# Designs tried in a protein design chat: VH-VL binders against StAR-related lipid transfer protein 5 (STARD5). Part 12

Target 1, 213 residues: StAR-related lipid transfer protein 5 (STARD5), of Bos taurus (Bovine) (a1a4m6)
Amino acid sequence: MDLATAAQVSEAVAEKMLQYRRDKSGWKICREGNGVSVSWRPSVEFPGNLYKGEGIVNGTPEQVWDCVKPLAGTLRAQWDENVNSFEIIESLTDTLLFSRTTTPSAVMKLISPRDFVDLILVRTYEDGTISSNAANVEHPSCPPNPAYVRGFNHPCGCFCEPLPGEPNKTSLVTFFQTDLSGYLPQSVVDSFFPRSMAGFYANLEKAVKKFFG
Key: E = the ipSAE of ESMFold2; O = the ipSAE of OpenDDE; V2 = 0.75 times the mean of E and O plus 0.25 times the DockQ between their complexes.

## First folded at step 3 (VH-VL; framework fv_tocilizumab)

Design b12 (from t10 with heavy chain Q100H L102M V103K Q107D H108Y)
Fold by ESMFold2-Fast, scan of step 3:
Structure b12 (fold): chain C 213 residues (1-213), chain A 119 residues (1-119), chain B 107 residues (1-107)
Amino acid sequence: as target 1 above (213 residues)
Amino acid sequence: QVQLQESGPGLVRPSQTLSLTCTVSGYSISSGYYWSWVRQPPGRGLEWIGYISYSGSTTYNPSLKSRVTMLRDTSKNQFSLRLSSVTAADTAVYYCARDHWMKEYFDYWGQGSLVTVSS
Amino acid sequence: DIQMTQSPSSLSASVGDRVTITCRASQGISSYLNWYQQKPGKAPKLLIYAASTLQSGVPSRFSGSGSGTDFTFTISSLQPEDIATYYCQQYDSYPLTFGQGTKVEIK
């Protein structure tokens, strides 16, 4: 994919992410606790769900971004139990790249390891918000690998938002829209994402304390 | 400093198309935010018409959707409103405004342009 | 559409008075509400967003509170320059809707 095409595709993904963030209606709360809310709605991208996580994290937007950015060689793989690795396939710009992510087995091995090939765009907004915007893509260097079940991320990512008057706090809004593929019982899929997203926020809070003070 | 300025005819005949342009300075409309039109009939409250995003996606108020078109001209840093088949009920001050990319508040407004629909 | 109703429609108060305006949504809108000030012949000006967050540069005498369906806007000590019409606006769902406005005048 050339730079011009990748830029067009990634901009469309970023626009969808902003639409998800702005759209307050139709969300069904499926989990709440410890200052974290997880909600869902039916996806228009695939036969599954779009999940939204919301919570306040005790750390600056930059500290939180350093922990959550889905990039190779960062802190994310060290603390996030839902990720084994991030690999850069190709960097088109400082903020636009092709990435491969691998995940471990989950739910007592009922969910076997997956890999995901995505185009990722990093955006910084005028108010200091930093976002990741990702969606599945085919890349000739990453055909399906028999050791993994190829999964597909539909528009997904996060917003690390500053809080006015509270520079050491960040509002983190995450969107997960994942086709896990394979043959999984629907009950396993329906329970996996709410639990994983709540755990993500709890583990992130601990990671920010560990890495930044 | 971000500034918005409306321009266009102040008088439109019934059944014609109302056309207004908003010129933005101090910020590139293709760099972020959503760019909205809001109107206010004389002596009445505010009505949101719709927006066009920094990337060109549009969303219109359902009550006006069949008559509204919004476009942007990134080379001139402008966005425009076309409202077709106007009647006297469309007489209003028309404002362009910058709509926060996430929280949907209007932080910068044009001064407003009065459009009278009359024969 | 979500209907926004303000009370009162108009009020008169003296300089230094505490002024309270309420805004009621026809259904729950969480904290997704903004407040604007509009002076005669001028565009609206954002004062408060997300129900309670004061916009940069806005005097601290202005405040907002509430969640769900009932919201309050307060001017702790009315000044002559505060004579204006005040509007609430919800952003929970499209279309975005405004209250009918509350006109604040000095006695």
Scores: ipSAE 0.247, ipTM 0.721, lowest interface PAE 4.4, mean pLDDT 90

## First folded at step 4 (VH-VL; framework fv_tocilizumab)

Design b13 (from b01 with heavy chain L102F; at its last look DockQ between E and O 0.10; V2 from the best seeds 0.00; counts 0 for: pae O 11.2 > 2, placed apart)
Fold by OpenDDE, look of step 4:
Structure b13 (fold): chain C 213 residues (1-213), chain A 119 residues (1-119), chain B 107 residues (1-107)
Amino acid sequence: as target 1 above (213 residues)
Amino acid sequence: QVQLQESGPGLVRPSQTLSLTCTVSGYSISSGYYWSWVRQPPGRGLEWIGYISYRGSTTYNPSLKSRVTMLRDTSKNQFSLRLSSVTAADTAVYYCARDQWFVEYFQHWGQGSLVTVSS
Amino acid sequence: DIQMTQSPSSLSASVGDRVTITCRASQGISSYLNWYQQKPGKAPKLLIYAASTLQSGVPSRFSGSGSGTDFTFTISSLQPEDIATYYCQQYDSYPLTFGQGTKVEIK
C-alpha cells in the first residue's frame, strides 16, 4: 500500500471514528464501575458489536497518550495485559504506520493468542485532542502466522481529550469493534470485551501513575 | 453556573466593522469547550458564524470567513467577534454561546445583542 | 453546505394537542441533529440532541426521532408555555446550519 492510498484509507477510518464519537444514540451500557463506563451497539462494519469505553484518567492528555500511543517506543506493551507485543511493520510518516499487535490467550485460554495487523493514523486536533485511528489491513511483510489466530480490527482506537478545568485529567474514549475470528461462542466474545475494556482503564491508570507519578 | 453576556455598539455604519464582546462568568474560557457566535436577522432564522476554542483555535462559516475574526482575552474571560465591511444584511441579533465538545450543540447562550447596520 | 428544511413554517394548535414538526436535510446527516426552542426576545434553548436524546431538565412531552435526512420533533401534549419558534440544527459537518424555524401558536 502506497502512501497516498494509506492516507486515504486512514482518513476514512478517522472520519468513522469521529462519527462514533459524536453519535450518542443507541448505546447500551453493559458495564459500569470505578469511573469507567462500557457501552455497546451493533456494528455496521461487521456482524458483531461496537464497544465504547468512557473514563477519566488521572494524568495529562500527553501523559495518557504516551501510555497508549501506537508509535515507536510505546509504553503500551509494558502495562497492557492484553498486549504481548507491538511491532511497527512499516512507518509511512510520523503519524501513519502499519503495526502488528499480538495478544495473550484470554478467558482461561478459551481465546487463543491473536495477532492484528493494522493501519494506524494518529491525529491531533486543534482542541488538543489526540486520537489513534486503526483498521485491519494486509501487509506483505506480515503474513498470517500459525502461532496466532489472525484477528481483524474494524475502525477502532481512542480519543485522549482534555478535560475542561482539569489539566491533570484526561477524558479517554475508546472504541473497539474487533472480529476475533476463530470458532468462539458469541457469549464468550460478548463477555470478554467489556471486561477487557474495564481492565484497560484500570491498568492505564496504574501505568500513568507508575511512569509519571 | 456559566453565564454569557454580549456587549458592543448597537449601531454600525455600512462598510465599517462590527465588534462585539462576550463576557463569560462562572467558567474560564481557557479551561475548556468551544465558544461560538450565532446571529439571527430580525424575523429570520439562525446562522452560525464560527467558534473559538478554549485553546484559541478558530473555525468560521465559509460564507463569512473573509470578514470574520474571533479573538479571546483570557485575562478578562472574554471572547470577541469582528465582522468587517458590514452591510444591511448583517443587521441581526448576535448571540454568543458555549458549545459542547466537537461543537455538537449549544447549551449556554447569551441574551443576545441587536446590531443594526444603518447610515 | 447542508440545508435544513423545516415543515411547516408555522402552525396553530390547541392545548393538549399533539404537535409534529419535520426537518429534512439536503444530505444524510446520520443522527447529528439538534432541536431548539426559542421564545420571543430570548435565546434558543436546547431541547433535543443527537436526534432523539432529551436534554436534561426538558419535559418528557418533547421528543425527537429520525435519522439520515428526515427527522421529526414532537410535542405530545401542547402546553401554553410551549408557544415558541422551534429550530433544527445539524452538526454532521461544517458549517453548522439551522432550519428556517417553525412557529408554534395556540388557538
Scores: ipSAE 0.000, ipTM 0.538, lowest interface PAE 11.2, mean pLDDT 92
Fold by ESMFold2, look of step 4:
Structure b13 (fold): chain C 213 residues (1-213), chain A 119 residues (1-119), chain B 107 residues (1-107)
Amino acid sequence: as target 1 above (213 residues)
Amino acid sequence: QVQLQESGPGLVRPSQTLSLTCTVSGYSISSGYYWSWVRQPPGRGLEWIGYISYRGSTTYNPSLKSRVTMLRDTSKNQFSLRLSSVTAADTAVYYCARDQWFVEYFQHWGQGSLVTVSS
Amino acid sequence: DIQMTQSPSSLSASVGDRVTITCRASQGISSYLNWYQQKPGKAPKLLIYAASTLQSGVPSRFSGSGSGTDFTFTISSLQPEDIATYYCQQYDSYPLTFGQGTKVEIK
């Protein structure tokens, strides 16, 4: 995929992310606690759910971004229980790249390890918000690997937002709509994402303290 | 600085199509944001009509959706409103405005264009 | 559609008075509410977003409060240049909707 096509595809993904962020209605809360909420609605991309996580993280936007960014130098794999490895396969620009992410087994081994190949765009907004915007893509350097079940991310990522009047806090809004592939019980899938997203925020809070505290 | 300006006919006959163009200067409409139309009947409140995004996707007020089309011409940095089958109820001042990324307020507005629907 | 009802529809007050306008949503909208000022022949001007956040360059005599269904807009000391119609606008759900307006005049 050439730069022009990747830019066009990734900008379409970023617009979908903005639409999810702008649409305040239609979300059903499925997990709430410790300053974090997880909500869902049916996905329009695949027969599954779109999940939204919302939470305030104690750290500056720059510190939080360093922990979550899908870019070179990210700390993500060091603290995120659902990321075994994160690899940049090809950079088209410093904000547009291809990645491969692997996950460990989950839910007492009911979910086998997955890998994901994504096209990623990082965008900055006038208010200092930084977003990551990702969706699955095929890449010739990442053929199917028998050690993993190939999963598929539909438009996903996060908004790392300054909190007005509170420079040492960050509003982090996350969106996930992931086809784990394979034949998993719906109840396993439905419990996995909300739990993992809530755990993500708790672990991120610890990580920001550990790395920048 | 960003400026918006409406243009189009001030008088439209019933059952015809109302067409307005918003010309934007100081920002490319394909680079970001959402580009909205809002109308205000004389002496009454404001009604959001819809938007066209920086990538060309549209969202319309359901009350008008069957009659509304929004388009853009990125080479002229313009976006337009077409409202078909107009009646006297469509008489209003029509504003174009830049909708923000996700707080959804309108900070940049055109001056407004009065369109009268009359035989 | 979420209906926004403002009270009062009009008011007259003296320079220096505290002015209060309320806006009520037909269902909960959290804090997804903006306030605009509109002078005759002009487009609306944004004053407050997210219920209570004052837009840059707006005088501090303007303020907003509220969450859920009931919102308040206050001018702490009315000035002659504040003669206008004021509108609330929700952005919780599409379609975006405005209140019917409150006309503020000086006695």
Scores: ipSAE 0.057, ipTM 0.651, lowest interface PAE 6.6, mean pLDDT 90
ESMFold2 (binder alone), look of step 4: mean pLDDT 92; pTM 0.939

Design c01 (from a02 with heavy chain Y54R, light chain R24Q S30R A50R; at its last look DockQ between E and O 0.89; V2 from the best seeds 0.00; counts 0 for: pae O 5.5 > 2)
Fold by OpenDDE, look of step 4:
Structure c01 (fold): chain C 213 residues (1-213), chain A 119 residues (1-119), chain B 107 residues (1-107)
Amino acid sequence: as target 1 above (213 residues)
Amino acid sequence: QVQLQESGPGLVRPSQTLSLTCTVSGYSISSGYSWSWVRQPPGRGLEWIGYIYRSGSTTYNPSLKSRVTMLRDTSKNQFSLRLSSVTAADTAVYYCARLEVYTVYFDYWGQGSLVTVSS
Amino acid sequence: DIQMTQSPSSLSASVGDRVTITCQASQDIRSYLNWYQQKPGKAPKLLIYRASSLQSGVPSRFSGSGSGTDFTFTISSLQPEDIATYYCQQSYSTPYTFGQGTKVEIK
């Protein structure tokens, strides 16, 4: 995929992310606790669900972003238990790159390890918001590996949003709509994501404290 | 239902500029997708000319880049093609098409407009 | 530019026959390959996208397979309405390029 194609794909993904962010209707809360709310609605991208996480993280937007950013030197793999590795396959620009993410087995090994190849766009907004915008792609340098089940992220990512008057807090909104592939019972998938997302916030909170506290 | 329709002169003189407009209905061009032009010389295959993204950014076939200009008019829900310095080799049926940007395919096409370059 | 070589250039088959068309890319295009049907005097119609995904509303007798450089388009049971020229098209990189087409006729 060349730069021009990647650019238009990533812009489309970013636009979808913004739409998800702005759309306040149709969400069903499936998990609440510890200041984190996880909601879902049917995805329009695939026969699965779109999950939304909302929570306030203690840390500046920059600190929080440094923990979640999909860029070189990312800390994600160091604190996110759902990430074994994060590799940048190719950087097209400072804010547009291809990545491979691997995950450990989950749900008592019911979900075998997955890998995800994504095109990721980092976008910065005038209000100080920083977002990651990712969606699955193929890359010649990263063919499927038999050791992993290739999963497919539909448009997903996060918004790190500053809170006016609260410089040491960040509103973090996350979106996930992942086709894990394989022959998994839907019930397993449905139970996995809410827990995973809640855990993500909890672990992120700890990470920010660890790295910047 | 999404529909595209080409419009413009069917005859252009050599060295002049070919101008076509694609009118889109059933979908706002500012809402998404890329908007492309593809041409087909009589009895021959298809050649991609370029596209204009919903943001207004353009990408052209390098073989035609120096002569191609694509614009959009969101108020009219139209996008246009200009091809300068035409020759007989530019005689073709010109199609406008919608390009899906995520999976990258042309899903909706106009009926095509024949443009003949002749003195 | 990525060159798409399509084979055969033309074929004639009987109603009900299995028809196979191949497309070869000059480089690895992964699954970014689409198939179109073009009937005389009409615009191309998308049949298959991403190598094997059937476009909505397209009959199930049409299918596609392949990845990398070699791709196959199949009509499991040729129908009279399938008389057309079929094109492969890579969307891996610009400029997007098409195969030269395969003309399918009924005997």
Scores: ipSAE 0.024, ipTM 0.571, lowest interface PAE 5.5, mean pLDDT 92
Fold by ESMFold2, look of step 4:
Structure c01 (fold): chain C 213 residues (1-213), chain A 119 residues (1-119), chain B 107 residues (1-107)
Amino acid sequence: as target 1 above (213 residues)
Amino acid sequence: QVQLQESGPGLVRPSQTLSLTCTVSGYSISSGYSWSWVRQPPGRGLEWIGYIYRSGSTTYNPSLKSRVTMLRDTSKNQFSLRLSSVTAADTAVYYCARLEVYTVYFDYWGQGSLVTVSS
Amino acid sequence: DIQMTQSPSSLSASVGDRVTITCQASQDIRSYLNWYQQKPGKAPKLLIYRASSLQSGVPSRFSGSGSGTDFTFTISSLQPEDIATYYCQQSYSTPYTFGQGTKVEIK
């Protein structure tokens, strides 16, 4: 994929992410507690759901970003129980790149390990917000691997937002829109994402304290 | 429903500049997508000329890059093609088309405008 | 530039026949290939995107397959309204390029 095509596709993904962030209607809360809210709505991209996580993390935006960024130097694989490995396959710019992520088995091995190949764009906003914006892409260096079920990420990522007046706190808004592929019961899929997202925030809180506290 | 319509002269003399305008209705050209020109010489295949993204940035076919300019006028919901120093080889039906940018395909096309380069 | 080569250049078939058109890319384009139909005097119409995905409103007798450099377009049962020229087009890298076309006629 050349830079012109990747830039165009990734900007389209980022604009979809902004639409999700700005649209306050149509969301149904499915899990709430410990300062974290998980909600969902039907996806327009595939026959599945778009999930939104919202929570405050005790850490500066820079510290939180270092834990979640899909870039070189990320701490993500060191603490996230749903990320076994994260690899940068190719960088087109400092903020536009191709990645491969692997996940462990889950739900008593009912969900076998997946890998995801994504095109990633990082944006910075004038208020200090940093967003990651990702969606599935094919890359010649990442053909299907029999050890994994190839998953498919529809537009997803996060907004890492400064909290005004609170320099040591960060508002993190996350979006997951993932086709895990394979033959999985819908009830398993529907319970997996909200639980994993709540766990993500809890583990992130611990990770920020571990690495920066 | 989105519609695209080409307009401009059907006859251009060699060495002059070919100028075409695409008028878009049913969608704002600044709201999304890329807006493209594709040409087809009579009885032959299709050649992509370039696109202008909703941001205003442009990408051109390298074979034509030195002679092509694309612009847009968001107040009129139009985008345009200028091709300089034309020869008989530039005789073609010129289509404007919308490029869907997430999946990357041309979904809406104008009816086409034949431009003949002849002395 | 990525060159796209279609085969055959033309074909004739009877109503109800299975029609197959191939397209080869000069380099690996993964699955980033589209197929268009163009009737005489008309603009092209998208039929298939990403090698095998059927565009909304396109009859199910049209299909596509392939990845890498070799791609196939199939009409499972040719109908009179399918008389047209068919083009493949790669969307992997600019400049986006088209095959030379395959003209499909009824015997």
Scores: ipSAE 0.565, ipTM 0.843, lowest interface PAE 2.6, mean pLDDT 92
ESMFold2 (binder alone), look of step 4: mean pLDDT 94; pTM 0.951

Design c02 (from a01 with heavy chain G32Y Y54R, light chain A50R; at its last look DockQ between E and O 0.84; V2 from the best seeds 0.00; counts 0 for: pae E 3.2 > 2)
Fold by ESMFold2, look of step 4:
Parts: sequence; structure tokens; C-alpha cells
Structure c02 (fold): chain C 213 residues (1-213), chain A 119 residues (1-119), chain B 107 residues (1-107)
Amino acid sequence: as target 1 above (213 residues)
Amino acid sequence: QVQLQESGPGLVRPSQTLSLTCTVSGYSISSYYSWSWVRQPPGRGLEWIGYIYRSGSTTYNPSLKSRVTMLRDTSKNQFSLRLSSVTAADTAVYYCARLEVFTVYFDYWGQGSLVTVSS
Amino acid sequence: DIQMTQSPSSLSASVGDRVTITCRASQDISSYLNWYQQKPGKAPKLLIYRASSLQSGVPSRFSGSGSGTDFTFTISSLQPEDIATYYCQQSYSTPYTFGQGTKVEIK
């Protein structure tokens, strides 16, 4: 994929992310606790759900970003139980790249390991917010691998937002709309994503303290 | 429903500039898609000319880059093509088309406008 | 530029016949290949995207397959309204390029 095509695709993904962040209507809370909420609504991208996680993390925006960033030097795979490996396949710029992520088995091995190939754009906003913006692409260096079920990420990522007047706290908003592929009961899917997202925030809190506290 | 309509002169003399406008209805050209021109010489295949990003940035076919300018007018919901220094080889039906960005295909096309380059 | 070589240039078939058209890319384009139908005097119409996905409203007799460099477009049972020229087009990298077309006629 050339830079012109990737830039256009990634800008479109980032605009979808902003749309989801700005639209406060239609969300249903499905899990709430410990200062974290997980909400959902039907996805417009595929016959599945768009999930939103919202929470305040005790750490500076830079510290939190270092734990979640989908870039070189990320700490993500060291603490995130849903990320077995993260590999940069190709960088077009220092903020526009192709990645492969693998996940472990989940839900008593009902969900076998997946891999994801994504185009990733990182944007910085004037207020200091940093966003990651990702969506599925194909890459010749990452054909389907029979050891994994190839998943499909529709526009997803996070907003790592400073809180005015609170430099040691960060607002982290996450969006996931992932097709895990394969046949899975709806009850498994409906339970997995909210619990996984709540667990992500809990583990992130511990990771920020471990690495920076 | 999204509709695209080409307009402009059907006859252009050699060495002059070919100018076409695409008027879009049913969708804002400043939103998620890219907007493109594709041409087809009579009885022949299709050639992509270029597209304009929703940000206003342009990408052109290298074979035409030195002669092509594309612009948009968001207030009129239009985008345009200028092709300078034309020759008989530029005689073609010119289509405007919408480029779907996420999956990268041309999903809506204008009806086409034949432009003949002749003395 | 990525060259797209389409075969055959033309064919004639009877109503109900299976029709197959091939397209080869000069480099690996993954599955970023689209197929268009163009009837005489009309604009191209998208039929297949990403090598094998059927565009909404397109009859199921149309299908596509392939990945990498070699791609196939099939009409499982040719109908009178399928008289057209068919084009493949790669959307992997600019400049986006088209095959030379395959004219399909009814005997």
C-alpha cells in the first residue's frame, strides 16, 4: 500500500473515531465499576457491536500513552492479558504503520488465538490528547497463518486525554468493534468484550504504577 | 441517493486546456470519501487521472501529473479537472467517480462526458 | 505502475453458459482488486470488491476469487443483460490501474 492510499484510509478511520467520541447518543451501559464504564451500541460497520470504554487512570498522559501506544517501544504486550505479541510490519511514517497483533486463547479456550493485521495512525491534538486509530488491512508480508484465526478490526483505538487541572490523571476512552471470526455463541461474545475491556483498565492501572510509580 | 454529473465543453483545440466540473448531490464532498476522475478513449480502456482527498490534498497519475490540476468547491459541492496542453490523445469520455476510502473502490460514477480534441 | 493484464480480450457465449475472465497483476496486491461492468454508452458499475466480495444489489451469479497476483471473475449462468465489457482494477497502490477489458457477447 503506498503512502497516499494509506494516508487517505487512515484519515477516514480517524474521522470515524472522532465521530464515535463526539456522539453521546445510543450507548447502553453493559458493565460499570471501579470508575470504569463499558457501553455498547450496534455497529454500522458490520453485524456486531461497537464497544466504548471510559475511565480515569492514575498517571500522566505520557505515562498512560507509553503503556497503550501501538508504536515502537510500547509497553502494551508486557501487561495486557489480551495481547500476546505486537509486531510492526512496516512503517510509512513514525505515526503511520502496519502492525500484526496476536491474542491468546480466551474464555476457557472457547476463543482460540487470533491475529490482526491493521493500519495504524497516531494523531496528536492541540489540547494534548493523543489518539490511536486502527482498522483492518491486508499486507503481503502477513498472509493468513493457520496457527491463528484471522480477526478483523473495524475502526478502533483510543483517546488518551489530559484532564484540565489534574496533570497526574488521564481520561482514557477506548473503542472496539472487532469481528473475532468463526462461529461463537452470542452469549460468549456479549460477555467477553465488556469483561475484557474492564480487565484492560484494571491491568492498565497496575501497569502504570509498576512502570512509573 | 448519491449522484455525480459532469459538465464542460465537448470540444477543445490542441494545446488548449480541457476543463470539466463534477456536481455532486446526495452527499457532501467534504466528508469521508475521495473524489476522482477517470477517462476512457473511445473504444478503449479506463485510465485513472487522480483524486482529491477529503482534506483537499491531491494525488495524480504520474503519466499526467505535469498537466493536471484538480480542485474542489465545497460551497457548490463540486470538484473539477483541468488538463493543459491537450492533444488528440486526450480525446476520451471523462467520468467523475467517488472513491470509497475504507475498501478502496469506485462506487458512484457520473454518466460521462465526451471531450474531443480536434482542430 | 502496477500493470493489470486481463484475458481474454473478448468472448462469445450462449445464455446459460459459465463465463470466466482472468486478471493478473504485475506485483502482489493482496486482495485489493475490483471488478466493474460497463454496458455500451454507460458508466462502469462496481460488481466485486476486494477480489471476492459482492457489492450490494449485484446478482449472485457474479463471483470473484484470487489473491496476490492471479484473479478470476465468473458469471455462473450468462444472461442477456450481461452483455458488457468487464474490467478488473487494482486499488492497492496509486496510480490505480485497470485491465484492458473483456468484451462479453452472446452468440
Scores: ipSAE 0.481, ipTM 0.805, lowest interface PAE 3.2, mean pLDDT 91
Fold by OpenDDE, look of step 4:
Structure c02 (fold): chain C 213 residues (1-213), chain A 119 residues (1-119), chain B 107 residues (1-107)
Amino acid sequence: as target 1 above (213 residues)
Amino acid sequence: QVQLQESGPGLVRPSQTLSLTCTVSGYSISSYYSWSWVRQPPGRGLEWIGYIYRSGSTTYNPSLKSRVTMLRDTSKNQFSLRLSSVTAADTAVYYCARLEVFTVYFDYWGQGSLVTVSS
Amino acid sequence: DIQMTQSPSSLSASVGDRVTITCRASQDISSYLNWYQQKPGKAPKLLIYRASSLQSGVPSRFSGSGSGTDFTFTISSLQPEDIATYYCQQSYSTPYTFGQGTKVEIK
């Protein structure tokens, strides 16, 4: 995929992410605790759900970003138990890249390992917000592997937002709408994501403290 | 229902500029999709000319880039094609089409407008 | 540019016959391949996208398969209304390019 096509796709993804971020209607809280709130609503992208995570992470936006960023030297694979590997397949620019993420089995092996191939755009906003904007793509260098079930991320990502007056805290908003494929019961999927997202925030908090504390 | 309609002169003199407008109905060009021009010389295949995204960003076929300009008018729900310095080789049926952004297919087309380059 | 080569350039078959058209890309385009039908004097019509996905409203006798460089378009049972020229189109990279077309006629 050339830069022009990838740029257009990623721009559209980023626009959708902003829409999700701005739309305050229709969300249903499914998990709340330890300063983290997980909500969901039906996705308009696929016959599944869009999940939103909201929480404050102790650490500067830069520190938090350094832990979650999908760029070279990322720390994500070192702390996120839901990620076995993160590989940059191809970098088109310093902020636009193709990646492959693999996940371990989950929910007592009911969910077999998945891999995800995504186009990711990193965007920095004037207010200091940094976001990742990702959606599934195909890449010739990364065909399906029988060892993994290929999952599909519909527009997803995160916003690392500065908090006025709190330079050592970060508002982290995450969006996930993932087709795990593999003919999983919806009940399994519905139970997995809220727990996974809550765990993500908890582990991230520990990671920031470990690396920057 | 989404509909596209090409409009413009069917005859252009050599070295002049070909100008076409596509009017879209049933869908706002500011919503989601990209908007493309594709041409087809008589009895020949299809050639993609370029597209304009809803934001106004453009991407052109490198073979035509130096001569192509695409614009949009959101108030009229239209987008346009300008092709400068035309020759007989630019004689073709010109189609405007909607381009899906993620999967990149053309799902809605105009009926096409024949533009003949002749002195 | 990515070149798309269709085969055959033309074919004639009987009503009810299985028709197969192939398209080859000059490089790996994954599944970023679309198929269109164009009847005389009309604009192309999208039939298949992403190599194998049937466009809404398109009859099930149309199908597509393949990935990488080699793709196949199939009409399981040719109907009189299927007389047209069919085009493959890669959507992997700009400029988006089309095959030269396959003209399908009825005997």
Scores: ipSAE 0.881, ipTM 0.934, lowest interface PAE 0.5, mean pLDDT 96
ESMFold2 (binder alone), look of step 4: mean pLDDT 94; pTM 0.952

